# VHH binders against Outer membrane protein assembly factor BamB (bamB), part 21

Target 1, 360 residues: Outer membrane protein assembly factor BamB (bamB), of Alkalilimnicola ehrlichii (q0a984)
Amino acid sequence: CGGARELPDLSDVGDGVATETLWTASTGSGSASSAYALVPAVEGGRVYAADSNGRVTAWDAESGERLWRVDTGRELAAGPGAGGGLVLVGARDGRLLALDAENGEERWVSGLSSEILAVPQIARNIVVARSGDGRVYGLDGLTGRRLWIHDRSVPVLTLRGSSSPVVVGNRVVVGQDNGRLVTLNLQDGEVIWEAPVSIPRGRSDLERMVDLHADPLVFRGVAYAQAYQGELAAVGMGDGRERWSRDIPGHTGMAADSRQLYVVDDQSRLWALDRNNGATVWRQDRLQGLRLTAPVVIGGHLVLADEEGYLNWIAPDNGDLVGRDRHGRQPIQRPPVPDGDVLYLLSADGRLAALRLVED
Key: E = the ipSAE of ESMFold2; O = the ipSAE of OpenDDE; V2 = 0.75 times the mean of E and O plus 0.25 times the DockQ between their complexes.

## First folded at step 5 (VHH; framework vhh_5j56_2)

Design m1 (from g56 with W107F; at its last look DockQ between E and O 0.01; V2 from the best seeds 0.00; counts 0 for: pae E 24.0 > 2, unsure alone 58.4 < 65, placed apart)
Fold by OpenDDE, look of step 5:
Structure m1 (fold): chain B 360 residues (1-360), chain A 125 residues (1-125)
Amino acid sequence: as target 1 above (360 residues)
Amino acid sequence: QVQLVESGGGLVQPGGSLRLSCVASGFTFSDYESYAIGWFRQAPGKEREGLSSISSSGRSYTSYSDSVKGRFTISRDNAKNTVYLQMNSLKPEDTAVYYCAADYELFGSDEYDYWGQGTQVTVSS
């Protein structure tokens, strides 16, 4: 009985932080599903975005000028990833498409084993892609040829969607649906280390779900991973050893600055934790009831988008909700993408906005 | 959801005038919001034809097709979220369903993401 979720009353929130709209654009039809990992990508002074109907578009990041748009003819469910002169998008049918970043021309298509619900990555001429069946692929960036596969079985029950791999240096960090964080060698896909973040517990398959659905965060040599119905853990990138863990389950995502790790739990509470030991610095509870995006650090603020179309601005020092500004009435399902003092915000209806942070 | 609603169509005699309106909802016209609104028409058995477009941005532009240049004028009212097409010196060949379309772009594009339902314009003696 999906009882109407009561939204929090946030009418008293001030306007301590505002945004100036620089430009807007349409990606097309938006996202057909919240499970899709359609997010803007900013690279090389350009913004790339895709809609679920298969359109991929490039804009000048500064001016908002549309540079190119292509129709892939496929239902896209992930991307774009951008880098190495490529724009990468994943389709529901398991096709990974590499487009030329300059003009949108198709460079290659690679078939993966299942739908792609994670944002493809590219580094050092290697494309890293993840399919819904839990497989991670390393592909040649120029040809799309498969270089390696990391295959881990997916539990019987898993959240729809997959955390996106994170590439750091020559390492690929992957949150797995079995609650384990793995680091792979980018070149050959070999496991460097694997660490348990959460252990499945319970009798039912549902209770045993401990998916690392949230994208792992790597910050200054530490990998942070958060499990659905499980724990948040900090793991040293060097040796794969757990540094600390907290019973803060979630699936939304994380952010960090020099002092704190910011995480959203399954109750839409925002936590600031000491990055080194996991101690709680503050918790913000006012956003409960909202479907929040992952937190994003921009300037001196933390921002989370929500399903009501708002940007929620948080003071990092104490967790105060200092501002809330609305950008349409459509849900924002993906976090804004920061670039300098600009946020690129993609709404569920496919509206893309470039927003400049204006601080009082 | 972005919606466009055309109005102002009807029957007019040759040489007459009509003013079409396109009201946009789901987004606001502002100096900082980048959009283009275009007017199109489609006559029976013919392909859709672009007539005019107007943008709202730091680089606003107005364009006209050769077929309507000098006769049609596109304008906008940001306060009303409305784009107008003033059609003067109408000809029988202007008979068509007229559509407005929106493209959320700073610069003009041939691709529009949102379309209205259209309004019938009939020019006949």
Scores: ipSAE 0.005, ipTM 0.248, lowest interface PAE 9.9, mean pLDDT 89
Fold by ESMFold2, look of step 5:
Formats: C-alpha cells, sequence, structure tokens
Structure m1 (fold): chain B 360 residues (1-360), chain A 125 residues (1-125)
C-alpha cells in the first residue's frame, strides 16, 4: 500500500545524545487521535499518563513501578494535569475529572460546555480548563465548583483542538482561536490584557484562520505565541505589549533557553531566534516533511521527536542535526517531557519510557 | 459510519483530463487532524498502487508517486469535506479503477483504514 508523503532522507545521521533507559511501561491503548493532548505529567516523584480508552495510571518516577491504575469509563482526550494532590483529565464528552493523586480515586467531576482537548492546569487550588468551544473555566480544586468562566467571540472557521492555558503566578495565559493572546486573573477570570498576535487577512475563511493553536510559552517575563496562519509574537507579560514579531506560522510549539527561542514552522523547519529581538540565529531544514513534536531543551541539548519514533538531537548553538535515535516504530505525537536530566517519552500506542541523559 | 464516495470517472481520450472527487461522510476533516486521504488505482491484472496523498493537518502536505508526478494534482476543500485528484495528460496506462482511502493513524502505517468503492477511469479511443 502506498501514496506516502515524501520524507527527508536522514539515513546518514548517527545516533545522538547518549541516554540510559531507566524503565519502560504501558499506559494502555495510547491515543486515538493526534489532536488529543494526552501527555505524561511528572509531579511529586511520580509520572501520570492516560490513554484514550479511559485508563489513568501512576508510576514511581525513579523505578517505574505502577502505583495505581483506574478506568474512568470515558474517552479521554486531554491530560493529565497534576498538582495540588490532583490528577486532572479531560474527556471527549466535556467532563473534567479530578482524581486523587495518591490512589486514583475520583475526587470530583465537573461538566464543561464541550469536549476537552487542552491539558487542564492547577495553581493556588484553582483548576484552569479549556473546552473545545474556546471557553476557559476556573474551578475550585477541592470541589470542582465553577469559580469563573471566560468566553470570547467564536471565529467562523477554527482548527479542531485547543492550545492549553499556561498558569504563571496569578495569571492565566490563553491563546485564542481569533489570533489574540489573552491573560486572565487566576482568581476571578477577568482580563488583565489582550494582545493581537495575528490579524485575519484574505478573502476566504481558510485564508483568515489565525488560531493560536500551539501552546503559548511563558519564559522570563515574556509570552510567546504562534498563529496557525499568521505571526509569531513576543509579548511582555506585565503590560501585554508586543516586543517583536516574525512571519513564522506554525502549530507545533516552542521552547526557550536563556538566549534563544526555538520554534517549528508550518513546513517543519526548526528556527532558533534571539529571544530578545526575534533575529534569526539559525534554521534547520533537514527535518522538513516530518511531523515533529515541539522542541524540548534538556541538559544543554535540543531534541524533537517525530512521527517515526525518533528523537532528533539538535545542537543549540548552530542548529546541526547531531543525531537520531529510535524508540520504537510508533509515532511520538506530543513533546517528550523533561524533568531534570530525564526525558519521559510517550508513543501513540501508549508505550512510555523514562530516559536519563548519560552526561550533563 | 465513515464512508468515502468517489466520483468524476469516465471515458477519456489520450491526452485528456479528468477530475476525481472524494466526498467523506461520518467525519469531517476539521474534527480530526490525524487523517490522511490518498488516491490509489488498480489496473486489470495489476496490484493496487498508491498515487498521491494529502494530510488532514492545518497546512496541506502532499505526496505523489513517480508515475503521476507532474500530471496529477491532489487538493482538498475542508469546507466541503472533499479531496480532489486533477488528472492531466492521461495515457492508456492510466486506465484503472481509482480509489479514495483514509488513514486515521498515519504515523508508522502504510495501511489505510477506510476505502471507497472506486470509480472507473478509461483512457481509450
Amino acid sequence: as target 1 above (360 residues)
Amino acid sequence: QVQLVESGGGLVQPGGSLRLSCVASGFTFSDYESYAIGWFRQAPGKEREGLSSISSSGRSYTSYSDSVKGRFTISRDNAKNTVYLQMNSLKPEDTAVYYCAADYELFGSDEYDYWGQGTQVTVSS
């Protein structure tokens, strides 16, 4: 059977950064859709993951021993989020489930207005969740009671799926389907500021799609947002004012270190930009054509996973593709999760691996 | 249920053109970004061959087999839930039943999960 997309020839690339597999596990049946945001959460020395069939599992982060597993009986599409003694998962039927982090028992369930495709967050005992219709909810972490709702104008045409909100201090940063970045007060959901990242242009609904589909990134007082068919912008967290922008559309995601912002564009080219002024430092084109995850910075290295199960290691200083190593044959659809010198890697079929970098 | 319906086949002279349509029902491209839609054909006495594919992602990623590059163009219209195959410079060797297929989990798979019933294309005088 054929008709495959033309992929880059990377057969000449060596192995990459040395890693030690600490443990492997199965989360169950994996994810039914690449639009689902089923991503491991690492919190309090534990790793949590969900499959789309409704299973939620906790493991000891060091040993990989399974601590608990529960079956929610729902198709899960987002999460887990972890914190405040809770494990949070969102379902396709609009139910937000809060599970006890110790034993997986249900603490509460709250109904949102539509499917949940964005990873729920928790800070200061407030759960922040976004439904597929674009509404953002603040919920009491103990009871699941709705504290506030933020609603916005709905565009005529939007991408399926939602970027996840980012909670920083007492602020919630949300990338909206209308190309705006908004920051809400965590306590009451009131708008602190709203910034246009990209303006719908063109004559057709397709040309006018400017969804902020990639998760926003907040790093050292700056919010970075990338529009689907528009601009990449850096916005000051304090005042909501644009610092710089670039015409680099995409939907995959971003990472940063102290000097550089790393962004995947809509052609799967990896850009390194000066974080302060947006100037291009380098661009890596060899991965063009692959379906990549967002980049991850770990241990002074840059890594992206791909649809063929590889980790692609990039030198941060100059963008060289220094190695590729394969972890199974199934796609990796969400970014590996770093915690210190450990990466947690989840494939689409539900295989979970903990990899430790061998060197600093 | 997911269904794919091809149309636009028929009899064409050598050097002519046809446009095939594949209309999906039971899902919409806007609801599922993980689908890929491909065109295949099977000539009498031959194995089914893949011709072209297009991703369901926000920006279209397309591919073409060597046998049709430069002559066939795949495109999609998500508002109409439709994928097209524009076939130009048709040759007698292009005579086949043409199939539209969809793959729910593209990564790491050469198999397509859903197939249409096919539409006949005949290039002859």
Scores: ipSAE 0.000, ipTM 0.096, lowest interface PAE 24.0, mean pLDDT 82
ESMFold2 (binder alone), look of step 5: mean pLDDT 75; pTM 0.776

Design m2 (at its last look DockQ between E and O 0.08; V2 from the best seeds 0.00; counts 0 for: pae E 17.4 > 2, unsure alone 56.9 < 65, placed apart)
Fold by OpenDDE, look of step 5:
Structure m2 (fold): chain B 360 residues (1-360), chain A 126 residues (1-126)
Amino acid sequence: as target 1 above (360 residues)
Amino acid sequence: QVQLVESGGGLVQPGGSLRLSCVASGFTFSDYESYAIGWFRQAPGKEREGLSSISSSGRSYTSYSDSVKGRFTISRDNAKNTVYLQMNSLKPEDTAVYYCAADYELFGSDTEYDYWGQGTQVTVSS
């Protein structure tokens, strides 16, 4: 969803935040499409990443030493998800691959009904995957056998791509293309609750698009979901009741800390909201025109990457743009992945960087 | 449906000990769970106070309020789906109704916990 936008002049932004590059690596060819959900995964002191040409690589998180690399021979469009001793990647042809986290050996392959554009998840020996046709699968982590399917029809028109399911405990939270947030039981796929975030409005199919394209965020018992051309809502995880909603449409993503919810709207404005009532604390407008990634909380800062290759550093207290540092000239299409004081940044060209935040 | 049931409360002398139990149903403690179980108390005329929390995951993250640190210990038995609060060196000030609560994440406030037990009375008196 990137119309031609005028880039903002941010030449006056200082270097209030410093990063140290720990190591860099190449994943291969990078991402063939912005619709692909190729992101680094951090698990067990290792970093995993995949490229669209089917290569999956593991590195030591601390040293950057390459541990293993395999070629799956498939066009990969999602992942990796990591956990349970597995590295999970999804392909355009609908195949979900489970690799051994230790050595990259293929454990099993499962065929889904359509292309996989959401990051697969794993918890309690259950793999949760989502296909482009809106179906959510529960699979046996050891064998790849299908345990359950949650099937909801997708609207005639939808955004390309799918929000990734979020697994919390024994629950799977899924943002649907019809503007509804659903929570499933991890074990059997049964619906625990379903809540409307946005209701389609208008006469045309285009106007009625209210996809929950942004990944839902679960934070401290509350699920947050944001609809394309719709609303942002906070839903209690316990009962599925809406706590509050705001007319803040978007599809980029969200983050939260103990105080605030951070969201990007369809104009690339960054909002800080009170998590409890949705009240606006501050709004940062200087990044308008940029294609931003979801915000990420790291240390005492927020960071958003953009299509120009920059990390944009925001002060959470007041929304000030305190720093902007460039990491190549290639677009950053996925948010940096935090682990402690380290960010793992994957550029569109397949460059992976481990960056340590230097705090004063 | 998630249910929490507290037990183990009663009358104890100052300096004494009690162990409270919270039995959870509707979810299972495991290495892969991401629930937080917390202990709270409310004394007459006072606000509810958070005391301690523990994760339902294998990491077994624990936290304590300053008021009980060093005296109270939270623990978990996954096989019994139970969380315990061992209370030592009890003081009259510890007299309150003690509640068990469950949240879907580790770092929730009392207002963010979605499930609560009915509470158990603890009375510390000579």
Scores: ipSAE 0.007, ipTM 0.307, lowest interface PAE 8.9, mean pLDDT 88
Fold by ESMFold2, look of step 5:
Structure m2 (fold): chain B 360 residues (1-360), chain A 126 residues (1-126)
Amino acid sequence: as target 1 above (360 residues)
Amino acid sequence: QVQLVESGGGLVQPGGSLRLSCVASGFTFSDYESYAIGWFRQAPGKEREGLSSISSSGRSYTSYSDSVKGRFTISRDNAKNTVYLQMNSLKPEDTAVYYCAADYELFGSDTEYDYWGQGTQVTVSS
């Protein structure tokens, strides 16, 4: 994915936004693949994380005290999702595990039809999980029993990895490998609407890859979706109608605030767009060539982590690269997780850090 | 900026019916920004109680609390930008101020309703 691999010269950029390390911890062995969606979850004053070797750990979010650690005995590839008293992880063998948030004990396990590479979600006592064959499951949070399945055919060639579903209200938003964005009713899995974001083009399967690999973003009644080799679209959540689209392909992800949508393209350029009409506000090109995470908004800043362990701090109003700060030398492959003025970083080797912004 | 105006309250005898209306302004129900619109009530000295809700989107989703299920019906008229609560078989226990509320951020968060009307009094007496 992405473009040419000449790395940018960023030596003139200062040390970054001042942060205080609150604590660090180890999640274990880290992630065995960049296609895995092992992302910390912050919920109820706790931080949860998993490694690919099967460990799931909970820490107190303020102190970093380890509350529990369990070994699931499975290669984990997605999660955790947290909520409803559960910690949810998905395994390469298709098992979805629900752990007790208090003590890490297994509450239930459900078998899905293929590997789980998308972060499971929970809302209103319904667990939503996506398997690599494109199926989306609704499961009872208490028992793990299947409530519904949304089934579709996958393209012959697809990216390794899957975008995670987004649950908003009673709707489940799914970015599909065929370039379509679909919303499902949370209760019964019926399609509410489907919108084309990108149409496959060309003759070869490689030329036709339009996977919605970046997680969709839902913000104030609009769903935003980005195709791997296609378009970026804004779609009304109520009717599934396109509001605007741009030719900005990419796969890393998006963030928004009240005025702007922030999008990383396939060349690692960071775009700020007017979220209502898609017009470019600014573009930051200096990070081209780096493998970036999705942007994150925290403390009046925009931050993107990269493959060399840096945080890249961007001013949201004009796109200036205001600082870079390194937190180890290992890649940060998933977006940092904000919680108030605290940012949680997970490196590919399993190092977890909690940083507090100490801005002037 | 969303504004909600309730109407249709008043005095009714036990066993009677009323229809409450909630007229919304500052958004259109067919807008790409979806809202959940709900009815609530609060009797003197009691906690506010959620009664029913309906989405403003092209497909309706409705819910009802157990206290009103089978007696109250929520509906919408997108052309009039209005949500209704039909209240049948009214009882003295239904006496309260009834509020309409909307949450235009429903799809961006799982939070409390952001916008509230001023309320309309319903009194079931004697």
Scores: ipSAE 0.000, ipTM 0.172, lowest interface PAE 17.4, mean pLDDT 82
ESMFold2 (binder alone), look of step 5: mean pLDDT 74; pTM 0.754

Design m3 (at its last look DockQ between E and O 0.01; V2 from the best seeds 0.00; counts 0 for: pae E 16.7 > 2, unsure alone 57.7 < 65, placed apart)
Fold by ESMFold2, look of step 5:
Structure m3 (fold): chain B 360 residues (1-360), chain A 124 residues (1-124)
Amino acid sequence: as target 1 above (360 residues)
Amino acid sequence: QVQLVESGGGLVQPGGSLRLSCVASGFTFSDYESYAIGWFRQAPGKEREGLSSISSSGRSYTSYSDSVKGRFTISRDNAKNTVYLQMNSLKPEDTAVYYCAADYELFGDEYDYWGQGTQVTVSS
């Protein structure tokens, strides 16, 4: 008895930050799995989203008018990534699709070695995609031709799903399932540096999982990485050397502002750390037990969505839970996407909402 | 700890040229892939205006101000830890204090470190 997860009592928390719904839309049937990385992309005044049944849709970001919708005919599990005139989606069958951002027509399709559960990226006409077997591909943005492959051994047991690569300048930052953070040259896929973040420990394969499952965060010359059952580390982007580390395991993700790093641990406690030295500024424990998204910084606020459809608003300076407001009853499984003072929410059932913060 | 110092301002005749320099200390431009160095200006009583920026990859962004398009060019010399703004065909309306600023995040709109500024005066 008593195996059910204990949820916090938050009934005394008032409404959150005032928001205005700019528009709502349906992406289709939503996501078939919490392991899928189906998250809206905002690019060039447009919002793109996919459902797991193969639909990819574009909307005007200002008005919410649907610009196009296409049916790819494939079960989609990752994306979209957007840039370079492309909308990129990854499928369960290992196909990476590049769609024309203007009209949704297929420009190319490339086959990867395994299902695609990480959001593809594009920079400098190179598409970066990661397959579930741990391989990272660089592909020509115009043709989909493979330019390079980075291949590393994958542990016998890993979390389903993968952190998405982060492209910064001419570098690709990848959180690996073996607890290492690697940075690759964008042009040729060669390793610039690797850094150990966490070391597998424990008696079983499950206990030894140290996947860098949370997306890496690169902010002001530092890469932050968090291991599933290990450590949180800050690593210098220039040299791959650890700046600091903390024993704060987790897998949901991170955010930063100019002074603080915000991290969710494996007990759903929200930490604010001085991002330069890792010292604790505050910790918010009231959300413990909820399934949270990564935090998002927007408009002087910190927000996390949860499994019940709430936005949880946190004051960045002191960690106070200042409000909760609900946006439907379906889980929000991926972090809300900020763009200026607008926040895009995608529920697991495919409802997309654009919210503007109402502040003076 | 991180510091930016502008130089190269002064009085110049309309149609003339100046080259501004921004020297960084406390970090090396080539050490970070995720920074940008930008030039800004502010005339008395006006809001600060973004002019141009250059990324860690060396790609320059087009000027944010239409009034300087084709006249101002940003460049970088990593050996000297310096970013330059070449200003050609100067006009009296270019009179302002010019600032350089650094941001370690390539696509951020916010810059962390600001220089103290250098005065440029174009006297007709």
Scores: ipSAE 0.000, ipTM 0.154, lowest interface PAE 16.7, mean pLDDT 82
Fold by OpenDDE, look of step 5:
Structure m3 (fold): chain B 360 residues (1-360), chain A 124 residues (1-124)
Amino acid sequence: as target 1 above (360 residues)
Amino acid sequence: QVQLVESGGGLVQPGGSLRLSCVASGFTFSDYESYAIGWFRQAPGKEREGLSSISSSGRSYTSYSDSVKGRFTISRDNAKNTVYLQMNSLKPEDTAVYYCAADYELFGDEYDYWGQGTQVTVSS
């Protein structure tokens, strides 16, 4: 029962960055749990979003017009993933649903071994899904038939939730709860390489938790993974060899641009690191005490949402907090999704907003 | 949890006026929040009818159905987290249970949150 967190005083932060609300929508009742990976998906000029009550909705990305909404009748805990003409959502009961992206009709349903708490992915007619028991599935995009399974034992104690697999080319990158990063072949699920990011240390199960809970980031041939109570590592995608590592534990997420890797640590400090060697460029400490989302790069800025409903705008060059604008009082538990100069922001209460970045 | 509570209903003579209030909890009426608040009514044996809506943040608008246009006015007090419906020139046909609803969708036709309603009776 964490004591009342003292929130940082950020009243002095100016309006260096502004957003224009293009449109808003409701996904329904929002998310029943912070452990759920309910996030907007942008694909083909459309925005898709799901709520925990089983509603999946599609909107025109530009106009905000609702195109379709369906009720799956299931408690959804992950998604949507969008691609290949499909909208993919995962349910708490372990069922993965594929919906037609055009009209929301159910194409197929596949049962996985446990609850789905990671955003399903699709590439090259293969759906990649992860269940809460640590299993990763490759499924046929057309039929939902299981093609392969990658099974690794999960530790006795793990964080609630799972990092989402990242598909790059013909490779699936998966952060595992045991602190290992694995790359799989998309077609057959074979392990290409597996690298340790963090090794469990300590006597207690709690101390030994080194979950790669944050989604791995793949950028220009390098995979970045961050462990809870562990290390941040850069791994070469080609050979699975560690390029560098830093003692920057976290579970929130990462972003990158051509110059820097941006990471949030377990103390809600934002780091900018040199992507090539892991050297610290700057660290922003003003947001400590807030529950932050993963950083997002947009329009020459970094943005992180927080539990107070704010977007926190950071200058990538020096880490300055240049703006903070509020979008309701409900927590924002998932990072905004960028598309060009637009951010799609989903609040915990199910409010979806399309925000255009306005730079003064 | 979002809650809406209507008040201000009652018995009024034809030609009279009432002001309904909808107090929202669970979210805040502010320039920073994008929301839509609507008033609906349902008479016995009839379908629910949308009357008026107000939206804020980025896109501010008011709308009225033809049935109430010129007679009813929707307004908002952010400090009180309340939306009002001023009803003038009331008619017997306006007798219904009036509901407040809230949503975040600007272009949708559905509201996610509903109040319990308040009875308005227009009778001589």
Scores: ipSAE 0.028, ipTM 0.299, lowest interface PAE 6.1, mean pLDDT 89
ESMFold2 (binder alone), look of step 5: mean pLDDT 75; pTM 0.771

